# VHH binders against Glutamate 5-kinase (proB), part 1

Every score and structure here is a prediction.

Target 1, 356 residues: Glutamate 5-kinase (proB), of Aquifex aeolicus (o67209)
Amino acid sequence: MRIVFKIGSNLLETDEGDIDLSFLSKLAEGIKKLHSFGDKVLIVSSGAVLSGAKKLGIKEKPKDLTLKQALASVGQSYLMHLYDTIFSNYGLKVGQVLLTKDVFSKEKEERFKNAKSTLEKLLELGVVPVINENDAVAVEELVFGDNDFLAVYVSFMVNADLLVIFSSAGGLKDDKDRIIPVVEDIEKVFKYVRGTGTSFGTGGMRSKLEATRLATTLNIPVIITSKEENILDLRNLKTKGTLFKPSKRKLRNALKVIATLEEPKGIIVVDRGAQEALKAGKSLLPAGVVSVQGNFKRGDVVSIQNEEGLIIGKGKVNFSSEEIEKIKGLKTSEVRKLLNTTKDEVIHRDNMVIFL
Below, numbering starts at 1 at the first letter of every chain, in headers, positions and changes, except where a header shows other numbers; antibody chains are not in Kabat numbers.
F, E and O stand for the ipSAE by ESMFold2-Fast, ESMFold2 and OpenDDE, each averaged over both directions (binder to target, target to binder). V2 = 0.75 x the mean of E and O + 0.25 x the DockQ between their complexes.
[cut] stands for letters that were removed.
Atom coordinates printed by the task and the answers are left out, and those that the model quotes come from them; centres of patches stay.

## First folded at step 6 (VHH)

Design c12 (from b11 with D31S S53R; framework vhh_8emy_2)
Fold by ESMFold2-Fast, scan of step 6:
Structure c12 (fold): chain B 356 residues (1-356), chain A 121 residues (1-121)
Amino acid sequence: as target 1 above (356 residues)
Amino acid sequence: QVQLQESGGGLVQPGSSLRLSCAASGFTFSSYYMHWVRQAPGKGPEWVSSISRSGSTINYATSVKGRFSISRDNPSKTLYLQMNSLRPEDSAVYYCARQGYEILTGYSDYRGQGTQVTVSS
């Protein structure tokens, strides 16, 4: 079993504001036990800026971009020293891996392959990789969240069996402030989004749910839980927090690549009726197309957006952008006549990933 | 602290050219797909052009194809739109927009304040 643990900056801090060495020790002890079952573990850790501020005695949250980057540089070194020292007490070896967001792009496919090979070799050597964003991208981590999406991309890269996200909330809470134990349909629980940013990080529940939605779409189960969790129980998908079940729709690897690595060559905007049809597992028909943006050919990957501008899916088109512009809003019989084709779908359901 | 700042708009006659610039700050510009979007008074936003992280994939709206050219300079963190053969129909406020996370924000998560382009006789 391969397990990815995602640790936000706020989870590395105690209520007293110190680095939580007891949590890291508990995690190390749990990982040692997981290793005894033949499991493999990776850690995606934020906390570089926090760690740097602690080391330099800076108490004020940095406003300056250059200062944030400098703190991340100092803090990454200090943070890895803490991981190494604590994990060594349990006979565990750690290795630092710094990744940029562009590693997870089809345009930089060689970088993806190189990063994957490095992670696979570290796991083979019995090393626990500790992954963070590179200093250049760490600044954006402070704006967009606490590495929640990096954890999903890493989970995809290593074919993880489980992604565990630690949260101070301890799981997803309902409107009565109770932990929801199991989520089978993530779209039904977005209404419970109530997370907020944390000190030296931007980890929030919305970011965690959006990342969880991508992970479950990729058929990876996600657990959002607290520091009080029993690490060994996670092996059995048992948790004190919230278990998000993987999507019922099994995606083949080509669709997972479309969801993660393929950069879209254009955009198709669909109406509300088409959005509901796509959510129900149907193909995209010309009648549901509102507008076409970009220049693309038959077989290219495009983004599917609703009229509000939200991306709801991605898919491989049966028609070029020019052809779709000509057939949008038309009925099936008119499309077949105009394009001299047996294809009547803009995107077939088998070549489409829907995130709703 | 993410900021996008457009410039280069103005009042021009039909058939003229303008070059719009967008200065990006507060994020790693080279890691994002970038867009130009325009909005005329009383109308909704219209997508104009997109460019991938490296500049290898470029797309245009059919209404501007062959007349407009999008480009980027990652070292200077600047996005450009070269507009040729301008028509009265091109009159709008032009916005520089950053592609957000695909699940979270759709085709843009941040837009600039815009730059006004007016094409009149």
Scores: ipSAE 0.000, ipTM 0.282, lowest interface PAE 12.0, mean pLDDT 81

Design c13 (from b11 with D31R Y107W; framework vhh_8emy_2)
Fold by ESMFold2-Fast, scan of step 6:
Structure c13 (fold): chain B 356 residues (1-356), chain A 121 residues (1-121)
Amino acid sequence: as target 1 above (356 residues)
Amino acid sequence: QVQLQESGGGLVQPGSSLRLSCAASGFTFSRYYMHWVRQAPGKGPEWVSSISSSGSTINYATSVKGRFSISRDNPSKTLYLQMNSLRPEDSAVYYCARQGYEILTGWSDYRGQGTQVTVSS
């Protein structure tokens, strides 16, 4: 079994602002036991900026991007030293892997292949890879959403059997502040994130749910839990937090590539009727298109957005953005006449991934 | 530290107009899609409108299309919602919300404190 553990910056910090060495020790002990069963583990860890600030005695939170990148450089070294020291106490060896978002791009497929090969080799050697965003060269607007999405991309890359996201909330809570033990339909629980607090939804939990939605669409189960979790129970998909079951729709690898590695060239906004048809496994027809954003050609991948602003899918278009603008809202017969074509679908169901 | 601060709400009569403003700070406002979302008591949040980073792409919920107009001023880091022909069913707390970092794969990641709009006689 391959397990990816995602550790956020806030989970590495104690209430006193120090790095939580007891949590890292507990995690190492658990991983050693998982290894004894033949399981393989990868860690996606945040905390570089926090670790750098602590090492340099900087108490003011950096607002300058260059200072954040400098602190990440100092802190990444310190963080890896802590992982190495603590994990060595349990006979575990760690290896640092720094990734940027462009590794997860079909246009840079060789970089994806090389990163995958490196991770596979580390796992063969019995090493625990500790993966982080390459903060020194990352653009703030292109970050992996507190590394929640980086953890999903890594899970896809290594064909993980389980993604575990640690959260101070300990799981997804319902209206009575109770942890929901199992989620089979993630769409039904997004309401618990929205409409509370200053951040839309619950801030960090919203990012975790969006990443979880992508992972379960890719047929990877996700557990969101606290640092008080029993690591061995996770092997049996048992948790003190929330288990999100993988989608029952088995996705072909070509569609998983569309969901992850294809950078969308634009957005197609669909109406409610089209959204329900897409959820039911049907193709996108011109009549269901409300608006088109961006400039793209036939065969490009685009995002599909509903009128509430939620991205609900991605797919390869049969028509350019200019053509779709001309045919949106039209009947099939009108489309064929205007474009002198036999095609009648904006996106065919076989070339589309739906995240609902 | 991302901060979104709404203003311009109030009590108005049906058929009146209001302009909501949202002052953004702590991030590069000009690089993000922005949204207006509203929530009435006892109901879930309802998306109202969105605007692209450049302002060239604008969308509205069917319930407000033709009555509301979203706009932005990137130099002043301010988002606006012009609300015309207000109806009692438009009564809600209105939130300014920022699109997540992965613009084509995510929802909004931050919202403000909200501003109350009440439409009643």
Scores: ipSAE 0.000, ipTM 0.263, lowest interface PAE 11.6, mean pLDDT 82

Design n10 (from e2 with E102D; framework vhh_7sr4_2)
Fold by ESMFold2-Fast, scan of step 6:
Structure n10 (fold): chain B 356 residues (1-356), chain A 119 residues (1-119)
Amino acid sequence: as target 1 above (356 residues)
Amino acid sequence: EVKLVESGGGLVQPGGSLRLSCAASGFTFSDYEMGWYRQTPGKQRDLVADIYSGGDTKYGDSVKGRFTISRDNTKNTVYLQMNSLKPEDTAVYYCAAETYVDWSGYDYWGQGTQVTVSS
């Protein structure tokens, strides 16, 4: 079994604001036991900026990007030293892997392939990879949303059997502040979204749910849980937190690539009727398009967004942005004649990923 | 690596029928949209018919009701059944497979097969 553990910046802190060495020790002990069953583990860890700030005595979250990158450089070294020292007490070896967003790009497929090969070799050697964003060279501070999405991309890259996201909330809570034990339809639970930022963290429950939705669409189950979790129970999909079941539809590889590696060239906003049709497995028709944002050509991948601003899917368009502006509201025969094409859908269902 | 091989073209009288076949190799055939295009001398290729991975089909208005596209995922083959052929259907017919790249709907092409409708 392959498990990816995602650890956010705020989760690495104790209530006193110190690095939580006890949690890292507990995690190491659990991973050693997972290894004894032949399981493979990867860690996606935030916390470089936090660790650097603590090492240099800086109490306030930096506003300057260059300072944040400098802190990440100091902190990444310190954080990896802590992983190495603590994990060595359990006979575990760790390896640092720093990734930038361009590794997960269709245009740079060889970078994805090389990163995948490196991770596979580390796992063969019995090493636990500790993966983080390469903050020292990252242009944007929040590219992976406190690494929630990085954890999903890594899970996809290594064909993970389970993604575990640690959270101070301990799972997804309902209106009565109770942990929801199992989620089969993630769209029904977005109404329970509760998110806050921290001084050194960027992620919240909304970010975790959006990343979880992508993972379950890719057929990867997700557990969101607390530091009190029994690591061994996770191998049996048992948790004190929330289990999100993978989508019942097995997604073909072409659509997984669209969902993960294709950077959208624009946005198509759809109405509620179109959103329901798309969730029911229908193609996107011109009549369902509310607005078009960006400049794109036939064959480009775009994001599909609802009127509330939630991204609900991605797909490859049959028409350019200019063509879609002209065909909104038109009948099939009018579209085909106007654009001299056999296609009448803006996006065909076979070239579309809808996040359930 | 990827190879598309067309067959079944030829000379036929108006009102006749032909069945084109395209044998594909080098990719996961069932994941791809397949299509038939045709080209007359001095003009760009026109889309004749598409078949999506799930089996849905689309046709050009000039061939609708006369041509039928189908696929056999077990044999990695796509077919074009052409009925009630007209002289205006005379063209080189190309098999094509769709890829995931932003600028290409169909970037794998066969060599083409000639269809001539004449007495």
Scores: ipSAE 0.000, ipTM 0.311, lowest interface PAE 15.0, mean pLDDT 82

Design n11 (from e2 with S104A; framework vhh_7sr4_2)
Fold by ESMFold2-Fast, scan of step 6:
Structure n11 (fold): chain B 356 residues (1-356), chain A 119 residues (1-119)
Amino acid sequence: as target 1 above (356 residues)
Amino acid sequence: EVKLVESGGGLVQPGGSLRLSCAASGFTFSDYEMGWYRQTPGKQRDLVADIYSGGDTKYGDSVKGRFTISRDNTKNTVYLQMNSLKPEDTAVYYCAAETYVEWAGYDYWGQGTQVTVSS
């Protein structure tokens, strides 16, 4: 099986502010055992800026993009030295792969193909790829955030069987601070990030849940767990943390591309009735459209947003933004007359991804 | 011209078996991920099984252990062996060709073949 481990900056640091070498050793030992079963492992690691600050003795958080990029450059080198040294003690070889958001764009398909081929070759050679954002040349300061979304994109690229996200919280906790062992419907648990009186730890649990929602929509199971996890148990989807089951609807790869690699050209806002129909697997009809934002053409990909302002899906439109503005709120028979068309759906169910 | 032609569908009793075939033409078959999807009236198509260009396979939870997907790159054909069929397997089955290179706009679909499991 193929497993992607995502390690955030906070997980690389001890309470004393040093790099957590014991965690890296535990991870290496576990990966060696996974390799003995024929499993393949990739690591998506944050921590370059942190590592650079430690190496240069800088105690203040960088406030500007240029300093952050410089620290990432210094720190990436130092961090990879630590991975290489520790993993070599267990007979493991590592390889550095630095990616920018451009790799995960439909318009840059050759770049995606080349990155995928490189990762596949590293896995064939028995190497553990250690992947990070190329912070030194990133145009936008927070393109991948804490790398939660980079881990999902990498998991998609290599057809991962499991994504494991390490968290200081050790999993998703309910209102009584108890770890939820299994989540089948991720939308039901977002409330534990929003409007709860109990904290489930520090370090961006909302980001982790949003990335997890994308991964499970892509049919990749996700485990959010602590540094105390038994790495080998993860092979069997067994965890001390939280297992997020993949969506029951299996998506074809074209829809996975829509979910990940297509930049939406606009937004369609839908009413509550349309939202429920979409979640039930039905197409988006003009009657369910409240408003249209942006300028787009027939065949473009757009975001689907509810009236609360939450993005609930993405899909490829049958009509331009100008056409949808004319037909929104209308019944099917009125649409066919107005646009002189046999198509009555704004977005067909087979060209739509709904985030669960 | 890309063409996918399904065959092998039909009526079968619960517990029976069927083998579906999909003959592909008009593209470099070995570069494509091939899959079988099924659709019941009024619902979206769901993945039954897929097989990657390298031969690795994935299955839907409801068919795992009962169905086997395979491919023959020399014949440009993908197969779905369906065993221990249940009434819930009744659907139109579609062959699909998918690629990461051509993105969302370049999926190819067959016209579908009906499978009916009835006592």
Scores: ipSAE 0.000, ipTM 0.313, lowest interface PAE 13.7, mean pLDDT 82

Design n12 (from e2 with V101T S104L; framework vhh_7sr4_2)
Fold by ESMFold2-Fast, scan of step 6:
Structure n12 (fold): chain B 356 residues (1-356), chain A 119 residues (1-119)
Amino acid sequence: as target 1 above (356 residues)
Amino acid sequence: EVKLVESGGGLVQPGGSLRLSCAASGFTFSDYEMGWYRQTPGKQRDLVADIYSGGDTKYGDSVKGRFTISRDNTKNTVYLQMNSLKPEDTAVYYCAAETYTEWLGYDYWGQGTQVTVSS
């Protein structure tokens, strides 16, 4: 199986403020055992800024972007040296891969292909890729957090069987502060992070849940757990933390591309009845459309939004924004006459992904 | 041009076995992930099994332990060995050559082959 481990900055730090070498050793030992079963492992690691601060003896947290970028540059080299040294003690080989979010775009197809090919070749060679965001440009890791979404995009790129996100919380907790062992419907558990913490904070639980929702939509199970986890148990989807089950709807590759790599060109707002029909696996009909936002053509990808303003899906439209504005709320027979077409669906179920 | 041609479908009793084959042409077969999907009328296509260019495999939960996917890069063919068939396995089975880099496009799909499991 293919497992992606996501390690945030907070998880790399001990209570004393040093890099947690014991955790990296435990992880290396676990990965060596996973390799003995034929499993393949990738790591998405934050911690460049932290590592750079330690290397330069800077004790105050950097506030300006330029200092963060400088620390990340120094720290990335230092962090990779630590991975290499510790993993070598267990006979493991590591390889650095620096990616930008731009690699995960339909517009940059060759970059995605090249990155995927590189990761596949590293895995074939028995190497553990250690992936981080490329700090040569202004990046989300330095501004917004700790690579939760990068881990999902990497998991998609390599068709991972499991994404493991390490968290100091040790999993998703309910209103009684108890770890929820299994989540089948992630939408029902978002309430446990409403009004808790800063949304832009590094490694926040809301960020992890939003990334987890995307991963489970892509049919990738996610485990959120602590550093105390038994790495080998993870191969059997057994955890001390929280297991988020993948969506029951198995997505073909074209739909995964729609979910991840396609930037939507507009928004279609649907009513409650349409939302329930979409959850049940049906196509979007004109009668269920409330409003249209943006300018798009037949075949473009758009976001599907409910009346509460929540994005619930994405899909390829059979009609332009102008055509949908004319047919919204109409019956099938009226649509066919107005648009001189045999199609009556705004979005066909085979060209649509729902995030519920 | 690109062609995927499925064969091996048919009528079989519960508990029986079938082997599906998909002959591919018109592209560099060894570079593609190959998969089998199935579709029941009125529903979307569901993943049955994938096999990556390097030989790693992935299966849908309902078929694990019963079905085996394999490929022969020399013959440009992917296979699906189906054992312990159940009535729930009745569907049209599609061969797919899957790519994340043919954006203009599409995954390449075969025409499908019917599998019916009944007494």
Scores: ipSAE 0.000, ipTM 0.315, lowest interface PAE 13.9, mean pLDDT 82

Design n13 (from e2 with S104G; framework vhh_7sr4_2)
Fold by ESMFold2-Fast, scan of step 6:
Parts: C-alpha cells; structure tokens; sequence
Structure n13 (fold): chain B 356 residues (1-356), chain A 119 residues (1-119)
C-alpha cells in the first residue's frame, strides 16, 4: 500500500507557535509500523516560509517576494532538520524533494518522469520522501504554505492507494459541527459549503475539498483527519475524521493525464442542460456551448466551465476555438457540412473528465 | 519510439473488399483515439473513420455503411474493413494516433498504404 500524508503549516505548530514534536513523533511511530506491513509512505509538508520567519524572529508577514523566498530557504532547512531528527529516533530515513509546478505539465513530460523515478528509488531504498514546493525559485507570489493540490499531484505520480490530509477541523463537519464519517458524493458536500447557509467556519476546508474532488476523480480515496488519528487504522480506511470514497468510474490513464498534466489552453462555457448531460456521461454537443474563451486548436485540452463560473471538467476538443464559435447552436448535420468532418461533438465523452 | 505500420492495401475491382491493419508500438495503445485518413489526388487529407479509446466510432458520410473501423487492444492493432469499394475510394490510407491534434493532422502517423479501385 502507498500512502501520502499532507501536513499544512498550521498542523506543524502547537497553539503556542512551537513545532508540534509530539505529532511528528506519533507520525514517525505510525509510519514505522506501516513499513513493517510493507507499506510505503510519502509526506507533503508545507510551512517553510512560516518556519523561516519564526527562526529569524520576523513576526510581520513579508510582502516582498524575495524576502518570502529567503524565509522559505531558512525555514525549509529548519523543517527538514526537525523531520530528520524526530524520524531518526524511530529508525526512519527521510529525503528532501523540492518540486516546482512545471514538473506536473505534459509539456515538461521528462521532468515528471525524472521526479517520479527519484521518488520510486527513494521508496525502494526504504526512505520516506518529504516533499515541498521549491519556494526559493518560485516566479509567482508565494502563498502562506498549504499544498493540498501538490499532495494530489504527488499521489497521482506515485500511484498512491490513499491520500491523508491533516486538518485542525479534524474532518468535514456538518451544520451541527459533527464530523461526517463517509462521503460518497462529494458534489453534495461542496454545495453545502458554498450555497445553502451552512457553517461559516469552513475556512480552508474549501481548498481541501477541491483537492479531494480531484483525487477521488483519479480513483484515490482521501481521508481528512486530525492529529489525534491512529495512523495504523488508516491502512484499513478507518478514521476518526472523514473518508471520501474514490469515484466508482475507473479512469483510463489518458484521462488522468488530462485531469492533471494537461494545461488548458482555453475555456468552453456550457449551459445547464449540457452540464447535466456531461454529469450523466454524455459528450459535449455544439448546442450546449454558450461561449468560448481563449485561442486553441483541434486536439487541445480546455477547461469546461458552467454559467456560474465553476470549472466542472476538462477535455480534448474536436474543433478549434474559431470552429466552435461558428458551430455553437448548430445541429449535427449542419456541423458536418460546414466543417467537412466525421465528428459532430465538441468534446467526446472518452476524451473528457468531469469533476461533478 | 512511437511506430504505426499499415498493411492490407492493394488493387481491387469495384464492388470488392479490403481489410487494412495498423500495428502500433511505443505508447499505451488502449488510451489513444485511433483513426484512418486518406489522401486523394487534388484534395487534402480526409478523415475516413475514428475509433475512440472506449470503442465508439465515427465515419465520413462517403463511407458510412460500407467501411467499419475496429480495434484490438490486446494486439495493439486498429483495422479498417472496406466493403463495396468504388473508384472514388482510390487513395493512400494513413493510420493515425490522436493526441494534441491540429485540424487535419494527428500527432503520430503511419507511412501509408495504397488502395487502388480499378477495373
């Protein structure tokens, strides 16, 4: 079994702002036991910028990108020292792996393969990889340090059997602050968070739910839980938090690549009728297209967006953006005559991933 | 690395049949859309038939009811069964594997196989 643990910056610290050594020790002890069953573990850990600021006595949030990158360098070193020290007490070896977003791009396929090979070799050597974003060389403005989506991409890269996300909330809570034990239909949960007058204490849970939706679409179960979790129970998908079951629809590798590694080159906005058809497993027809954004060619991957502005899927188009603008609202026979083609669908169901 | 090899072309009389085969290697065949294109003198390449990874098929209007595309994922092979052939079907037939397709093109192409329909 392969398990990926995602640890946010807030979970690495106690209420007093000290590093939670008890939690790291508990995690190390649990991982040692998982290893005894032949399981493999990877950790995706944020907190570098925060750890660096703490080490240097900087209490004010840095606004300067260069300062944030410098703090990440100091903090990453400190953080890895803590992982190494604590895990060594349990006979575990750790290895640092810093990844940039470009590693998870079809256009940079060799970087993905090289990173994957490195992680596979570390696991073969019995090492626990500790993975973080390479903040020191990031060209975009650095975010505070949560890596929910990085954890999903790493889980995909190593063919993880389970993704565990630690949260101070301890799981997904209902309107009465009770942990929901199992979620089979994540769309119902997502709607409750954003639109039905549910608890305003969700906060960062929205990011975790979006990442969870991608992971379950990729057929990876997700557990969102607290530091109080029994690590060994997780191998049996038992949790004190929330288990999100993987999608019943098993995706072929090409669709998983579309969902993760393909950068969309444009957006197709669909109407409500098309959204319901796509959710039911049907292809996208020209009549369901409301608008097209961006410039793309036949065969490019695009995002599929509903009229509320939510991204509901991704797919490989049969027509260019210019062609779709001409055929939107047309019937199948008219499309074939106008474009001299055997294809009448904007996106075929076999070339499309829906996140609903 | 990626290789598509067509076979089965030849000379046939009007009303005859031919079966084209395309053997693929160097990629995960079952994950790709496969297609047959043809090029006739004085015209750009036309899409004849597509078969999606899930098995759904699409045909050009000129070949509907006469041609059948199929695939065997265990043999990494796509086929085009051509029945009731007409002189207008004379062309070089190309096998293609689709990813990042530009209009009228595929990422990976075979060398082509000649089909001639003549008395």
Amino acid sequence: as target 1 above (356 residues)
Amino acid sequence: EVKLVESGGGLVQPGGSLRLSCAASGFTFSDYEMGWYRQTPGKQRDLVADIYSGGDTKYGDSVKGRFTISRDNTKNTVYLQMNSLKPEDTAVYYCAAETYVEWGGYDYWGQGTQVTVSS
Scores: ipSAE 0.000, ipTM 0.367, lowest interface PAE 12.8, mean pLDDT 81

Design n14 (from e2 with Y106F; framework vhh_7sr4_2)
Fold by ESMFold2-Fast, scan of step 6:
Order: C-alpha cells, then sequence, then structure tokens
Structure n14 (fold): chain B 356 residues (1-356), chain A 119 residues (1-119)
C-alpha cells in the first residue's frame, strides 16, 4: 500500500507555539509499523516558515513574501533535521524533495519524470520522502493551500492508494459541529456547507476539500483526521476523522493528465442545464455554452466553469475559441458542415474530467 | 516503436464493400482515440470516422449509414467496414491514433491504403 501524509504548519504547532515533537514521534512510530506490513509512505510537510521563525527567534508572523521565503530556507533545514533525528529513533531514513509548480506542468515533462523517478527510487530504498514546496523560488500564487494540492499531485505522481490530510478540525464537520465519518459524494458536501455557510470556518477546510475533490476524482481515497489518529488503522481505511471515498468512475490515465498537468488555455462557461448533463456523464454540446474566454485551438485543454464562477471540470476541445462562438445554439448537422468536421460536441465525454 | 499498419484496401465496383484494418503496436492502444481519414489528390485530409476509448463513434456526413468503425482492444486493431461504396469514396485511407496520453502530444499516422471504386 502507498500512503501520502500531508502535514500543515498549524498542525505542527503546539498550543504554546512550539513544534509538536510528540506528534512527529507518534507519526514515526506509526510509519515504522506500516513499513512492517510492506506499506510505503511519503510525507508532504509544511512548517518551513514556522521552523525558520523559531530558529531565528522571530516571534511575529512575517508580512512580506521575501521574508517568508528567507524563513522557509532557514526553516526547511531545521525541519528536516527534526524529521531525520526523530525518525532515526525508529530506524527510519528520510530524504528531502523540494518541488516547484513547474514540475507539474506538461511543458516541463522531463522534470515530472525525474521527480517521479527519484521518489520511486527512494521508496525502493526504504526511505520516507519528505516533500515540500521550494519556497525560496516559489511564486506568490502558490502560497496558501498549495501544500494541500501539492499532496494531491504527489499522490498522483506515485499512484498512492491513500492520501491522509492532518487537520486541527479532525475531519469534516456538519452544521452541528459533528464529524462526518464517510463522504461518498463530495459535491453534496460542498452544497450542504454552502447552504449553511458555517460548517468549514476559516481553518483552511475549503482548501482541503478542493484538494480532496481533485484526489477523489483521480480515484484516490482521502482521509482528513486529527493528531489523535491511530496511524495503523489508516491502512484499512478506518479513521476517527472523515473518509472521502474515491469516485466510482475510474479515470483512464489520459484524463488524469488533463486533470493535473494540462494548464488550461481558456475557459468555457456553461449554463445549469449543461452542468447537470456533464455531472450525468454526457458530452458538452454547443447549446450549453454561455461564453468563451481566452484564445485556443482545436485539441487544446480548457477549464469548464459554471455561471457562479466555480470550475467544475477540464477537457480537450473539438473546436477553437472562434469556432465555438459561431456554433453556440446550432444544430449538429449545421455544426459539422460549418466547421468541416465529424464532431458535433464542444467537448466529448471521453476527453473530459468533471470534478463534481 | 509506435507503428500503425493498414490493410484491406483495393479495387472494388460501385455498390461493393471493403473492410479496412489497422494493426497498432508500441503504445497502450485502449487509451487512444482511433480514427480513419482519407485524402484525394490535391485536397486536404478529411475525417471519415472516429472511435473514442469508451466505444462512442462519430462519422462524416458523406459516409453515415454506409461505413462502420469498430475496435478490438484485445487485438490492438481498429476496423472500418465500408458498404455501398461510391466512386467519390476513392481515396488513400489513413489510420490515426490521436493522443493526449503521452507527454509529447503527438498523433500517430499509418502509411495509408488505397481504395479505388470504379467500374
Amino acid sequence: as target 1 above (356 residues)
Amino acid sequence: EVKLVESGGGLVQPGGSLRLSCAASGFTFSDYEMGWYRQTPGKQRDLVADIYSGGDTKYGDSVKGRFTISRDNTKNTVYLQMNSLKPEDTAVYYCAAETYVEWSGFDYWGQGTQVTVSS
């Protein structure tokens, strides 16, 4: 079994503001037990900025990006020392892997292949990779919530069997503040929370759910849980927190690439009727298109957005942006004649990923 | 490594039938959209039929009801059954694998097979 653990900065901190060494020890002990069953583990860890501030005696949170990047540089070294020291007490070896956004871009395919090969080799050697964003050179748009998505991208890269996200909330809570034990349809959870407006709070839960939605779309189950979790139970998908079941639609590799590595070249906005049809597994037809944004050609990947501004999917278009403007509202035979093609859908269902 | 080999072309009288085959190797066939295209001298290559990985099919208006595309993932082969052939169907027919699976993003093409419909 391959498990990816995602550890956020807030989770690494005690109530007194120190690094939670007892939690790292508990995690190491649990991983040692998982290894005894032949399981393989990777860690995606935040905490570099926090660790750097502690090492330099800085008590106030940094205000600017450059200071955060500097603290991350100091803190990454310190944090890896803590992982190495604590994990060594349990006979575990760790290896640092620092990744930037461009590793998960189709234009940088060699970087993705190299990172994947490195992680595979570390796992083969019995090493626990500790992965973080390369904060010293990272761009500002990858800041808050990036490590939740980094954990999903890493899980995809290594074909993980389970992604575990640690959270101070201990799981997804309903409107009565009770942990929901199992989620089979994550879209129902999003609608429910939007209806109440209070279930997620400001604790980064929205970011965790958006990342979880991507992971379950990629057929990876996700557990969101607390520090009090029994690590060994996780191998059986048992948790004190919330289990998010993977999508029942098994995606072929081409669609997983579209979902993760293809940077969309434009946006197609669809109406509610089209959104419901896409959720039901149908193709996107010209009649369902409200607007087109950006400039793209036949075969490019675009984002699919609803009228509320939510990105609900991605897909490879059969038509350019100019062609889609012309075919909105046209009948299928008219589309084929006008565009000299066998295709009458804007996006065929086999070339489309829906995140709902 | 990647190879597409067409067969089944030839000379046939109007109203006759031919079955084209395309044997594929060197890639994960089931992940690819497969298609048949045709080209007449002096004109651009036209799409004849496509078959998606899930089995859905699309046809050019001129061949609907007469041609049928199918695939056998066990044999890594795509077929084009051509019925009620017309002189206008005379062309070189190409098999293609349309890819969004591979990092390169390249489409693969066969060498083509001649279909001639004449009395």
Scores: ipSAE 0.000, ipTM 0.256, lowest interface PAE 14.1, mean pLDDT 81

Design n19 (from e2 with E102S; framework vhh_7sr4_2)
Fold by ESMFold2-Fast, scan of step 6:
Structure n19 (fold): chain B 356 residues (1-356), chain A 119 residues (1-119)
Amino acid sequence: as target 1 above (356 residues)
Amino acid sequence: EVKLVESGGGLVQPGGSLRLSCAASGFTFSDYEMGWYRQTPGKQRDLVADIYSGGDTKYGDSVKGRFTISRDNTKNTVYLQMNSLKPEDTAVYYCAAETYVSWSGYDYWGQGTQVTVSS
């Protein structure tokens, strides 16, 4: 199986503020055992800024973007040295891969293909890729923050069988502070979101759940767990943390592209009845549209939002924003008469991905 | 131009086995991820199994351990070996050729082959 491990900045830091070398050793030992069963492993690691600050003796959290980029440059080198040294103790070889968000853009198809080919070749060579955002050249609009979403995009790129996200919380906790062992419907558990409290990272439980929702929509199971986890148990989807089951329906690659690589051109707000229909696998009809935001044309990809302001999906529209404004709230028969058309769906189910 | 031709479907008793084959033509087969999906009336298509050019495989939870997908790039063919069949496996099975990046929105599908598991 193919497993992606996501390690945030706060997970690389001990309570004393040092790099957690014992955790990296535990991870390496576990990966060596996974390799013995024929499994393939990739790591998405944050921590470059933290590592750079440690190397340069800077104790104050940097606020300036240029300083963060400089620290990431110093720290990425140091962090990879630590991965290489520790993993070598277990006979593992690592390879650095630095990505910017534009690699995961429909406009940059060749870059996505090249990155995917590189990762596939590294895995064939028995190498563990260690992937991070290319912080030294990343612009504010394209940063991944604590890399929760980068881990999902990488998992999509390599067709991962499992995404494992390490968290100081050790999993998703309920109202009584107990780990929820299995989640089948992620929308029902967003109410349990906890605060972040990270020193150098920008991630938190909400970020992890939003990334997990995308991953499970892409049919990738996710485990959120602690550094105390038994790495080998993960290959059997057994965990001390929380297992998030993938969506029951497999998404076609075209819809995965819509979910990951397409930037939406606008927003369509739907009512509760439409949300339930979409969750049940139906198309979006004009009667279910409450409002339209943005300017877009027929065939553009838009976000679908519920009345509470939550983005619940994305899809390609059959009508422009101007056309939808005219037909919103109308029944199918009324739309056909008004526009003199046989098209009756705002978004057809085959061109729509739902995150519920 | 593009053709996906499925074979091997039919009626089988619970606990039985079937092997589905899909012969592909009209594209560079080795560049495509190949998969099997199934659909019952009124439901969305579900992933049964995928295999990409390097040989790595992915299975739907309900079939993992019972079904095996494989490919032969010299024959441009993908196979699905189905063991320990259950009544719940009854569906139309579709062969698919997918790209991991789809700027054109292309997914190629076969016509489907019926698998019925019944006593």
Scores: ipSAE 0.000, ipTM 0.221, lowest interface PAE 16.2, mean pLDDT 82

